# Ledger of designs, part 6: VH-VL binders against p58978

Target 1, 218 residues: p58978
Amino acid sequence: MTNTEIFNKLTNAIVTQDIAGCAKLTQEALDAGISPLDIITKGLSPGMKIIGDKFEAAEIFLPQIMMSGKAMSSAMEILTPELEKTKVEGEEGTGLAITFVAEGDIHDIGHRLVTTMLGANGFDILDLGVDVLNETVIEEAAKRKGQKIILVGSALMTTSMLGQKDLMDRLREENLRDSVKCMFGGAPVSDKWIDEIGADATAENAAEAAKVALNVMK
Below, E stands for the ipSAE of ESMFold2; O stands for the ipSAE of OpenDDE; V2 stands for 0.75 times the mean of E and O plus 0.25 times the DockQ between their complexes.

## First folded at step 2 (VH-VL)

Design er8 (framework fv_erenumab)
Fold by ESMFold2-Fast, scan of step 2:
Structure er8 (fold): chain C 218 residues (1-218), chain A 120 residues (1-120), chain B 110 residues (1-110)
Amino acid sequence: as target 1 above (218 residues)
Amino acid sequence: QVQLVESGGGVVQPGRSLRLSCAASGFTFSSYGMHWVRQAPGKGLEWVAVIWYEGSNKYSVDSVKGRFTISRDNSKNTLFLQMNSLRAEDTAVYYCARDYLRGFGYFDYWGQGTTVTVSS
Amino acid sequence: QSVLTQPPSVSAAPGQKVTISCSGSSSNIGNNYVSWYQQLPGTAPKLLIYDNNKRPSGIPDRFSGSKSGTSTTLGITGLQTGDEADYYCGTWDSSLSAVVFGGGTKLTVL
C-alpha cells in the first residue's frame, strides 16, 4: 500500500470513529517504515481537522467527536513509544520536562504530543496529566530545586490560560521562578501573553515545542 | 472538593412535567461534559443524556427523545433535565455525573441522586 | 433490558478473590473503553476502574480491570465485608449512540 493510501485510511478511521481500525492502521504504517511524525501530521491530524470542522458546522454531535478523540488517543498510545525510540544517544544533561494541562482544562491530545516530542528530544519526562492544580506543579518543582527543569503547560480556554499567570505569580512568591524555565502553549496563548506574565517561551505547534524547549534550556 | 447536588424530584402524575437541577462546585464546571443517569427501584443503571461543556451539543437515549431535554447554565454551575410527558416507567433515582472528554462514558464523580416517582 | 451481560450475583468469604464478568459486542466493549462502578447499599455509584484497567486516586490496588475482545472483568482480591455492593460495567455503544451498562452484579461477602 502507498503512503498516500495509508494516510487516507488513517484520516477516514478518525472521521468514521473507527477506534480499532485507527490503531491497526497506525501499527501497519509503522511496520511499513513510515515515521511517527508523518503518521500524525499526514494521516491522523487531518482527520481531527475534518471532524472538528463538521462539529463546528453542526453536521455531527458530541458522541462522534468524542469517539474520534478516542481513535486518535489509541493511535497515540502506539506512536508515543516509537517517538521515544528516536532519542539521540548521549543527550545527558538536557533536563526534566514537567508537563501538564492547566486546572479546569481536559484537552489532552496536544499535550500528549508535546510530551512525546520532548521525550524523543532527550528530556526526562514527568507528566502530571490534565486538570492539574498549580499547587501540584509548585510542589513537584520545589522537590527538585537545583535540577535543570522546564515546566510545560497548555491551556485551550481563556479561563484556564489565566491560571498560567497565577502559576507564574506563585513561582515568584515561593522563590522558585529562577529555578525553572516555563513554556506555555495552547490556542489562546500568544507571545504577548508570555511577555505579560513573564514566562520564557511559547510554540505554535507540538513539533516546534521540542525545538523551542531545547533552545530555552541552553 | 468536587460536589454534585441534585434537586427537583418528587411525586407526579403521568403526563405531567418535572425539572431536575444539579448544582456543581469544587471544579471548573464549564470545562466538563455532564450526564444524567437513572436507576429504577431495585433495577440497574440506565444512561439518560449528555451535554457538552459549551452547552450546544446534546444527546439522549431514544426512550426519552422528544420528552426530556438536557441543558446547562455555566454562569450558575448548574445542569438541568426538563422531563415532559412523564410515564410510570420514568420512576427512578436520577443522578448527575461528571465525565472527562478522554473517557467518554465514564463518570468520575456522581451526585447522591434525586427521586422521581410517577404514579396515578 | 441490559445491553451488557453480567451475572446477577457472586459470593465469597473475606480474604478471598472474586471475578465479575461483563459481556458485550463489537459495537460496545469490543471497540470502546470500559469502566466499572461500585454501588454500596443506599448510596450513589462510585468509579472503580476507567479506560479498561486504570484506577482513580483513592481506589486500592486490590481492584483491577481487564478487557479481552468483547468482554471485560473486574477482579477483587483480599475481599472485605465493606465490598458488599452492586457492581456495574459501562461503555459507549456506537450502534445505539448511547452509554450502556451491565445489569449489575450483587457481591455478597459471607
Scores: ipSAE 0.000, ipTM 0.443, lowest interface PAE 14.2, mean pLDDT 82

Design er9 (framework fv_erenumab)
Fold by ESMFold2-Fast, scan of step 2:
Structure er9 (fold): chain C 218 residues (1-218), chain A 125 residues (1-125), chain B 110 residues (1-110)
Amino acid sequence: as target 1 above (218 residues)
Amino acid sequence: QVQLVESGGGVVQPGRSLRLSCAASGFTFSSYGMHWVRQAPGKGLEWVAVISYEGSNKYSVDSVKGRFTISRDNSKNTLFLQMNSLRAEDTAVYYCARTKYYDILTGYFSAFDIWGQGTTVTVSS
Amino acid sequence: QSVLTQPPSVSAAPGQKVTISCSGSSSNIGNNYVSWYQQLPGTAPKLLIYDNNKRPSGIPDRFSGSKSGTSTTLGITGLQTGDEADYYCGTWDSSLSAVVFGGGTKLTVL
């Protein structure tokens, strides 16, 4: 099977909610020598975008999105160890990524993928998980003043996204803003929002997040 | 065939501990987020805690934070609630429940689609 | 004094229709999906409605849900004596990081 054929089958497995097929195809792609990153960016992520577009158009409903998310998660269980095999541990000048999902938000598939991609690209990781209070983020940053740190937060709804502004305001109040870089992601997060709150960056997806984070930390 | 069965309830004195278990069968347990929901005698439903499908993400209602810990063992299809420093107000029937837990696009719980039969916890001196 | 507000009781005769309201705010019903549960006396709750207006397999079309702004409504037509139960609305609350329920509505079919 060609790489293009494998990618198309992966995309279709996500779109058709084929959890077992997605895991099987992911393993077959790895066995064929395809990089974990290509499997994600060229096979799996396109499927999630199609599902998202269908949901927005009311062609697909929450149960189907949940099943597509499970298919993606099954693939990520296989891909995460492979991505971690290639990372450079303790690389000088890369820095620490403190990763979290905003208070009130329990989304973890996107968070896990971003955290994994950052680690695979040379970042040390401090993963605070999901539903993280801004106070907790501030405390972890304050403990490490003087280190190269990027705060990587995500929010998938407008209410949790507004907490990102509060975090930026608190970083300024605590005299920590200049000691960290800040990257926020999630569906409602835009370049306009990043400019408005005075953060450093956003990224469209998890693979792009690692590239953007490396650029911000130069 | 899809079932959740709670156990571990009983009568305990204030300040003591109990560990509740919820045995899942008939579905791929490791693919679902799981919750504990309680109901005091003659009262309404009160959410207690949730754990993500992989077990790394946990949230609980403020009144039990620091006292209750939710955990799971996916290899045994079992959900747990460790209840420490029990108070009279913790007296309730405790249900485990399966959620439709969505990430990346929607983000929040849609529903509890499967419920256990409940286990009774009575905190009394 | 639950976060979501429901009337404590409603009643109607067999064959009639009732609506049960549930009111919240933007941090819960306004920005999240709503579910409804039926609890028959002495039993565990059962899912009636999910994603605001959808029925699981096995739930008759006499049950319907709707959401408008920060409020949601459960409709029941063709009432039967077996519908006597407590009914709860539920949703995620983004400000509390918690699932919240209404206080429950006791339906009596006389």
Scores: ipSAE 0.005, ipTM 0.427, lowest interface PAE 10.5, mean pLDDT 81

Design re0 (framework fv_retifanlimab)
Fold by ESMFold2-Fast, scan of step 2:
Structure re0 (fold): chain C 218 residues (1-218), chain A 119 residues (1-119), chain B 111 residues (1-111)
Amino acid sequence: as target 1 above (218 residues)
Amino acid sequence: QVQLVQSGAEVKKPGASVKVSCKASGYTFTSYYMNWVRQAPGQGLEWIGVINPSGGSTWLDQKFKDRVTITVDKSTSTAYMELSSLRSEDTAVYYCARERYLYGYFDYWGQGTLVTVSS
Amino acid sequence: EIVLTQSPATLSLSPGERATLSCRASQSVDSYGNSYMNWFQQKPGQPPKLLIHDASNRATGVPSRFSGSGSGTDFTLTISSLEPEDFAVYFCQQRSNWPYTFGGGTKVEIK
């Protein structure tokens, strides 16, 4: 089997919610000598984008997207140790990522992957989970004012995305905006939105999120 | 290469204060957190708190917040832990420990400073 | 705070035997693929030495006979074949939540 065939099968496993198949194909890809990053960026992430787009278009519903998240999670359990082996010495000073899903949003698929990728790429992690109040995020940032911090939030729904603007406004009101970096992701989040709310970055998928986070924290 | 060298043993009376130093060498002092941990004779390890040497911000266990001050001197790459209002229960070996905050674990420890509180 | 319970308190074994040490947390120390449990070795008169970080990662210079496993609330440190220098006290430590906490220790002693 070619690398392209393996990538297409991984994408299909995510889209069809094939948890066991996704794990098997991930191990097969590693055994074939494919890098963990290529497995994520060329196989798994494309599948997550397809299901995210379908969910936003109301072509699939919460149970399907949750099952695709489980398929992704099974692959990441295999890939996380391999990613740890590729850490580069001299990346000290990267900082703490405080990860969360916006208030009113229960979708954790992208959040779980982003959190894992940030940890694998040298960040300390404080994961606040899903449906997180902006007040909670602000409190955690304020406790750690002297620390290098990046706030990493996600929203799958356009309605919960407005909470990101509220968080940015609250950071400014509390005089915390300059003490943190802010990266937001999720299907409705765009570069135009990031500019409008005055945040620092966005990324289209979890592997890109880790690279972008490293860049904004350097 | 990395070394943490602590000040010598102290004997104090109840009610006094003690200030323990931890001099770091072999790495960039401001790129790693410094933690303080104590161990009473025959007992386990107890975390006191941490400092970020870059900004000087500290986080302390609630048990110690009213009696402990942690500071740094960046020019000498030295961290300090001062404990006031000493009691006999504060008799312990006090350790500094470097935290690689990208990875969040204590990879290097000082040799320890025995603080004895007795009348 | 997260309370860590180590068992057994004392483990009496001979050189060449396998040692298995347990650490249980009062709540999960896991966060999405990472288990924030560390293991330290301490010999009399010496500071603790890092053995294992984040459940299963061996620290630099630590012999391959040491391994860590577990997730959630249940963790294990294994020494596959005890050497004379391995008789010491072992502590687990969580970094999942502040304040950081340590287990009470397991003493591995010569039978």
Scores: ipSAE 0.000, ipTM 0.415, lowest interface PAE 16.9, mean pLDDT 82

Design re1 (framework fv_retifanlimab)
Fold by ESMFold2-Fast, scan of step 2:
Structure re1 (fold): chain C 218 residues (1-218), chain A 121 residues (1-121), chain B 111 residues (1-111)
Amino acid sequence: as target 1 above (218 residues)
Amino acid sequence: QVQLVQSGAEVKKPGASVKVSCKASGYTFTSYYMNWVRQAPGQGLEWIGVINPSGGSTWLDQKFKDRVTITVDKSTSTAYMELSSLRSEDTAVYYCARGRYYGSGSYFDYWGQGTLVTVSS
Amino acid sequence: EIVLTQSPATLSLSPGERATLSCRASQSVDSYGNSYMNWFQQKPGQPPKLLIHDASNRATGVPSRFSGSGSGTDFTLTISSLEPEDFAVYFCQQRSNWPYTFGGGTKVEIK
């Protein structure tokens, strides 16, 4: 089959939540000599865009997008070792997203969906989970100074916004602010607030978060 | 065993400032916001503002922005509320109350015993 | 700011009677499937004590006779059968938006 046919089958495997088929097709593409980057950019990522757009349009529901995320993850388990071998000098992936829910917040659904959408759009993921101290976020960023990093935090109420300001202030104090991009989401988070605390972006919902993050990391 | 212990009663003249302390124990101090609320004699409750002890960031009700400073000392797990340019209308019991960002304990579940501040000529 | 209106200002009741207290918000306090309305009890010389959080969740150690209900802008605190220790002032508080605001209080007093 042609490369175009292989890419179309990969896209379809993501859209139809075919976890095993996605892994199998990914391995077959590698065995046929297709580059890991082409498999991601021409086969897998287009599928995640389709499924994300359908979710945003309310044509599919949370279980479908979660399963598409698992299909993508199964492919990435195969592709990650190959990417480490085949990285071209000066070429980089989208970057690392460090995802977290602020200390005291155990609301998980929005966080998992944002994390899944970021991974689906080519980000490497370091998911710190829920109820995460700012100190932990700072430590993980400091270990990776010089890498492409975006910090992605969620706020469900106005009260969590003080934590976002404290994180920004500490990044400046530790001389890490210029080493990362920062995106905060949630209904109470506004463009005015992002500007006030000096963060880089906000997103209105989980589907939009991935698109905004890609733009910020350009 | 969670406790918030406040400093003792204060009597001040108009124009002076007062600094009330709230010492926390029995939990991780930086895991909860600390709120300040006051109550004039025989009146209702009035929220003043909040601090995140982790980074020291504050949000204050607009009515208090020019006169209130909230700070923390993490080494002693103590929050402070300083109110300047005191008026007789500032006579009230001042409370600290912890509030986690979310989940259990985010609801002002523990309060200090209160500090009476009397402003008189 | 979100204004909270409590009614009635005073309830005069006897032990064993049911108390129903109302709190109305000037705008919705609902977000993400939750209603950010809390209820506190205050006795003379004491700080307020949390009774109910997020409209209907009873705080730890609070007797089962206390219950909360409502969503959006209309909320109710119910005491199913008043005990002598329940005669106190009750305040609602919204945690939906800053500044946090309290209702004016309802005094439950012995008839």
Scores: ipSAE 0.000, ipTM 0.445, lowest interface PAE 14.6, mean pLDDT 82

Design re2 (framework fv_retifanlimab; at its last look DockQ between E and O 0.03; V2 from the best seeds 0.00; counts 0 for: pae E 13.3 > 2, placed apart)
Fold by ESMFold2, look of step 3:
Structure re2 (fold): chain C 218 residues (1-218), chain A 120 residues (1-120), chain B 111 residues (1-111)
Amino acid sequence: as target 1 above (218 residues)
Amino acid sequence: QVQLVQSGAEVKKPGASVKVSCKASGYTFTSYYMNWVRQAPGQGLEWIGVINPSGGSTWLDQKFKDRVTITVDKSTSTAYMELSSLRSEDTAVYYCARDLYSGYFPFDYWGQGTLVTVSS
Amino acid sequence: EIVLTQSPATLSLSPGERATLSCRASQSVDSYGNSYMNWFQQKPGQPPKLLIHDASNRATGVPSRFSGSGSGTDFTLTISSLEPEDFAVYFCQQRSNWPYTFGGGTKVEIK
């Protein structure tokens, strides 16, 4: 079976909530010599994006997205140990990534993947989780002001985007804006929005997010 | 087979510290949050805090923040909770509990519990 | 901190009867169309067991006689027909905001 065929089958397993099939296909892909990162970025992540888009469009409901999440989880249980074996040691200049999903948002589509990809690319990680208050992000950044920090926020909802502007305003008020880099992602976030709020970057997917973060932290 | 195995019961004097361990198996340790919850004899459940093993970040209930340290050892897939300045009211069973999907399936697997008795 | 009040404290029933357990939160546990209230069962000498997550979603392996309902501040756990193994203590838990908190429990005991 070709790599493209394997990736398409992984995507379909996520979309159809085939939990056992997703785990089996993931192991088969590893056995075929496909890297864990490629399995995630080319097979699994596209499936989760399709499911996320369907949820936003009200084509599916919470039970279906939860089952697709279970399929993703079953694959990640296999892949995470393999990612740890290939982890690039963080260089002194890479920095700390503080990752979070905004207050009022618990739809962690892609958050764990973005965090994993950042760690795999040498970042130290402080994962604040989901439903995170801006005040919490500010407090953690302030505690670590002497470090190279990138704040990585995810949003699924437009309401979460408005909180991104509030975070940027608070960073300026607390004299922390120049102490951190700020990257925001998620379906509603655009380059225009990033420019508008005065943040540093956005990315379309988790693999791109890691590359963009490394570049921003240079 | 997901399993959380905690360290054995401990008896401590007031003012001492205790460190309870929770060894995880059957899943990828760094992909799930680990919570700590306690239950005094005949009482309800009290959440202490949580750690994300992948980054080491912790979130503690304010009432414990000055006395509790939650840590992990990724090489042994083990979480630890250390409670200092023990008092008799800290006598309780201490549980670790796993958190799946950051809000989808919270607290789906629990350790067997560790009884900590604080007695003069 | 969100305070959860469970009622009744004790519910004395026979096998085959319907049990209805209440949990009230001091403030809404809803966010973006989801209710962040969980239910756990605990038997003596055992850790809690997840029954219901997010108000109404049955956890894996939980029998269909268990159901959860409610939103905002008012939630119920229903056991449609009590089995002998259902006599235990039941706790609600909110995960809407830190710190996570539990209710005081409802003991379902054999009459």
Scores: ipSAE 0.005, ipTM 0.452, lowest interface PAE 13.3, mean pLDDT 82
Fold by ESMFold2-Fast, scan of step 2:
Structure re2 (fold): chain C 218 residues (1-218), chain A 120 residues (1-120), chain B 111 residues (1-111)
Amino acid sequence: as target 1 above (218 residues)
Amino acid sequence: QVQLVQSGAEVKKPGASVKVSCKASGYTFTSYYMNWVRQAPGQGLEWIGVINPSGGSTWLDQKFKDRVTITVDKSTSTAYMELSSLRSEDTAVYYCARDLYSGYFPFDYWGQGTLVTVSS
Amino acid sequence: EIVLTQSPATLSLSPGERATLSCRASQSVDSYGNSYMNWFQQKPGQPPKLLIHDASNRATGVPSRFSGSGSGTDFTLTISSLEPEDFAVYFCQQRSNWPYTFGGGTKVEIK
């Protein structure tokens, strides 16, 4: 089968919540010599976008999103060791990425992929999960003042995205803004929004998130 | 194959420090986090902390924060856990266990354990 | 911290019987659309061995008679038909939040 056919099958496995098929197709793609990055960016990520769009449109519900997430997780179990084998050690002082999904938001698919890509590219990871209070993010950052930290938040709904402005305002109030870098992502997050709230960068997609974060931490 | 080999049993007096080693082989040492877990005789498991061998960053349970230091020597693929100000309650088998930051392959390989006995 | 409560403390069964072990969390261990509950087997004088990760995924080399289920706060480890080598202590562990915590263990012993 061609690479395009393999990618389309991977995308369909995510969309149809085929956990076993997703793992099998991922292993077959690796065995065929396809790079872990191509499997993620051309096969798996497109499926994640489709399923995320359907969830946002209320065409599917929490059980389906969980099953698609599980299909993605089964693929990442196979791909993560391959990514780690090709990982160049981050320069000493690359930093800590504190990753989270905004309060009121439980969309984790893109967040998990971003977290994985950051770790594969030399970041230490403290992953706070989904539906994370801004207060929790502030507390974790304050505990680590003086360390190289990037806050990596995602929001897939406009209402949860507004919480990113509150987080930036709170960082300034607590005199923590200059102690951290801030990168936000998610479908409603734009360069214009980042400029408006005074954050440092946006993660336009998961594949580019690590490159953007490394650049911000220089 | 993956192996984690720990240092031998230790007997210490109250107030002393102990340093336990965990030598890794069969995988890329810096690609996995290393956790430390202890088990008092006949009791359950208690998580102590974790280190990222690549950067040396550590995260510890609050209970151990003031007494535990976790370090690595990349050249020998060895992780160390040092526990200071020993008490009789610290008598336990101490284990190292590898972990992947993404949550995949969680605690999939463990060292054989190091018995630390604290007695006056 | 998340407290994990395992029940029963001891389960006395014969080979061939079904074992059902429970683990309850003081708060949900679900995040990332996934349940961060793991199960370990420990035999006397040995370190723990990973059996199940993320509630229901069997670790490499673990026999099919072992299965995990559950979500949120309630989780179950099932051994469909006990073999002699399955008599051991079983621990659940959550990885949803720091600090990582373990249950008190369930001892599966021969009747």
Scores: ipSAE 0.006, ipTM 0.520, lowest interface PAE 10.6, mean pLDDT 82
Fold by OpenDDE, look of step 3:
Structure re2 (fold): chain C 218 residues (1-218), chain A 120 residues (1-120), chain B 111 residues (1-111)
Amino acid sequence: as target 1 above (218 residues)
Amino acid sequence: QVQLVQSGAEVKKPGASVKVSCKASGYTFTSYYMNWVRQAPGQGLEWIGVINPSGGSTWLDQKFKDRVTITVDKSTSTAYMELSSLRSEDTAVYYCARDLYSGYFPFDYWGQGTLVTVSS
Amino acid sequence: EIVLTQSPATLSLSPGERATLSCRASQSVDSYGNSYMNWFQQKPGQPPKLLIHDASNRATGVPSRFSGSGSGTDFTLTISSLEPEDFAVYFCQQRSNWPYTFGGGTKVEIK
């Protein structure tokens, strides 16, 4: 198979929620000498984008997204060790994305998708996971003061938004606000909210998040 | 056991301010958000705003943004709602209600309510 | 804001009868497979009591005769067999978006 054929099959595996197939194809792609980054950016990510678009269009629902997410996860389990070996992290100068889900929020589908898309677009990734304390985020930002950093927080619950505001306040108190970019996403998050809390940007979906992050970091 | 105990009834004149307190006990105060809701006599419920006691951040309904201040005293596990420039329409029972971060069991405990009467 | 419309305004029933209360939202309160709709019971002189959260989950201590259903914009609270203590006012509430909003309430009264 050509690389293009492999990429198309990977994309299709994500779109059709073929978890086993996705893992298998991922391994085959690696065996064929395709870089992990290419597998993600040219095969898997396009599939996730399609899924995201379909979800936005109400053509698919949560179960399909979850299953596609699982397919993606299965591939990432294979790719992560290889990424570490090859040290192919993305485009030079893009920066570090510190991704997290707000304290009290355990919804990670969107978070994982955003994280994946950021990585696929050249960001170094520090994934702090879900239910993350603002203090943890602050500590990580402080450790890396002077580096090109974007904080990427996800919140699916309205209550989690207050945590975002607190985080922004704490960044200011700790004199870190100017050293980092801040992007927040989630269903309840609006541009108005971003302006209110003094963050830099928001995005409606994972694909947009990556684009917005790139622009914010320029 | 979880308890939210509010301050007593208030009678105020138009233009005055009122500060209602809500003392929490029986749980970790900073692990739950605190909401404020009011109910005019014979009317429905109206959400005012919410505070995160841990960080102190608040969100208020736009209707109250210029007149309401929500605060907490972590040392006493007490939340406060101050409403200024009182009007007759502000006559209502005001409630505090806690909300868990995880989204489970929102508004599961309420204060007993505080009647605020605004009259000339 | 999301406007919640409850119907009927008043429901007159006898003990043992089935009560069906409706709450309609001006826009969907669903996000990522969850419906952020709550139901409260309120008796005179008392604060509201949580009955149902997230459309269909009974709060702790709530009798099984209470059930919630629905998604999107249409939600229903059902009391399978009314007990004397169930005659009260019931409110729906959405917490999908700020500001949180309540319905106008349905009064369940004895016929």
Scores: ipSAE 0.022, ipTM 0.610, lowest interface PAE 4.8, mean pLDDT 90
ESMFold2 (binder alone), look of step 3: mean pLDDT 92; pTM 0.937

Design re3 (framework fv_retifanlimab)
Fold by ESMFold2-Fast, scan of step 2:
Structure re3 (fold): chain C 218 residues (1-218), chain A 123 residues (1-123), chain B 111 residues (1-111)
Amino acid sequence: as target 1 above (218 residues)
Amino acid sequence: QVQLVQSGAEVKKPGASVKVSCKASGYTFTSYYMNWVRQAPGQGLEWIGVINPSGGSTWLDQKFKDRVTITVDKSTSTAYMELSSLRSEDTAVYYCARSPSLYELLKGYFDYWGQGTLVTVSS
Amino acid sequence: EIVLTQSPATLSLSPGERATLSCRASQSVDSYGNSYMNWFQQKPGQPPKLLIHDASNRATGVPSRFSGSGSGTDFTLTISSLEPEDFAVYFCQQRSNWPYTFGGGTKVEIK
């Protein structure tokens, strides 16, 4: 079967909430010599975008998107060890990535992909999850003053994006800004926004996030 | 067949340090995180910290920062927890416990535990 | 930190009876369709043993009489028909946020 055929089947497995089929097709893709990154970016992620768009349009409801999330998770359990095998060995002290989705935002798939890519590329991970209060992020950073830390936040809505400015303001107020690097992502997040709030970086997609984070932490 | 085997009981004086070991077998040591949890006599469980054996990075409960060091020796598949400046209230059974290290599962559950090491701190 | 409150502290029952144990979290432990609540069993002189992970998934080798349910902040461990070996202390544990925290435990004892 061609790579395109495998990618299309993976996308369909996510969209149709086929948990077992998604895991099986992921293993078949690896057995066919397809890279873990291509399986994610060309097969699985497109499916999550489709299901996410349908959810936003009220064409599907929470049980369906949760089941697609489970299908994605089953594939990621297979892919994460493979990504770790192929990672470039990082220097000692690459750092800790504290990953989170902004308060009020439940869009988890992009966050999980970014988290996985960072881990595969030498970062230690502290994943705070979704709908995370800025106070929680600041508290976790404050506990680890003196460690190499990058805060990796995502926001997929304009309203949750505004929380990124509040986080930057609070880091400055609590004298923590210089103790961390800050990378923010999500559809409304732009280089102009990063400059405006005084953060360190943004990445266009999950695949780029690890490369950008490594560069920020050099 | 996963097994975590801890070092034997220790009796220490206040102000001393103790180092507990946890030797892992039956799986790839660097593929799972190793946690440390303690239980004082008649009390509940208290999480101390965790180490990623692959990179050596650690996360500790703030209560234990500055007194606890967690390390690994990959060649022997052994994790270590060293607690310094011991006090009587540090008397407890100390457990190592494995959790999944899949990055999307960093919030992983403790699926296997060591048998425990009793540390007694008395004058 | 997330505080976990278990109730009752002690549950006195006979073999064959149903046990229902509660665990309440000070904030939600849910993330994108997953509830990061685990349950452990501890017998005297033994380490804790994982029974249930992620609210409702039985760990390998755990008998079907054990079941977990709940989401958000309210969780339940049910033992449908107590066997003699089930008289133990049960702890809930959240893995949603650092630091990981445990409940105070529920002791299931023979009546």
Scores: ipSAE 0.006, ipTM 0.425, lowest interface PAE 11.4, mean pLDDT 82

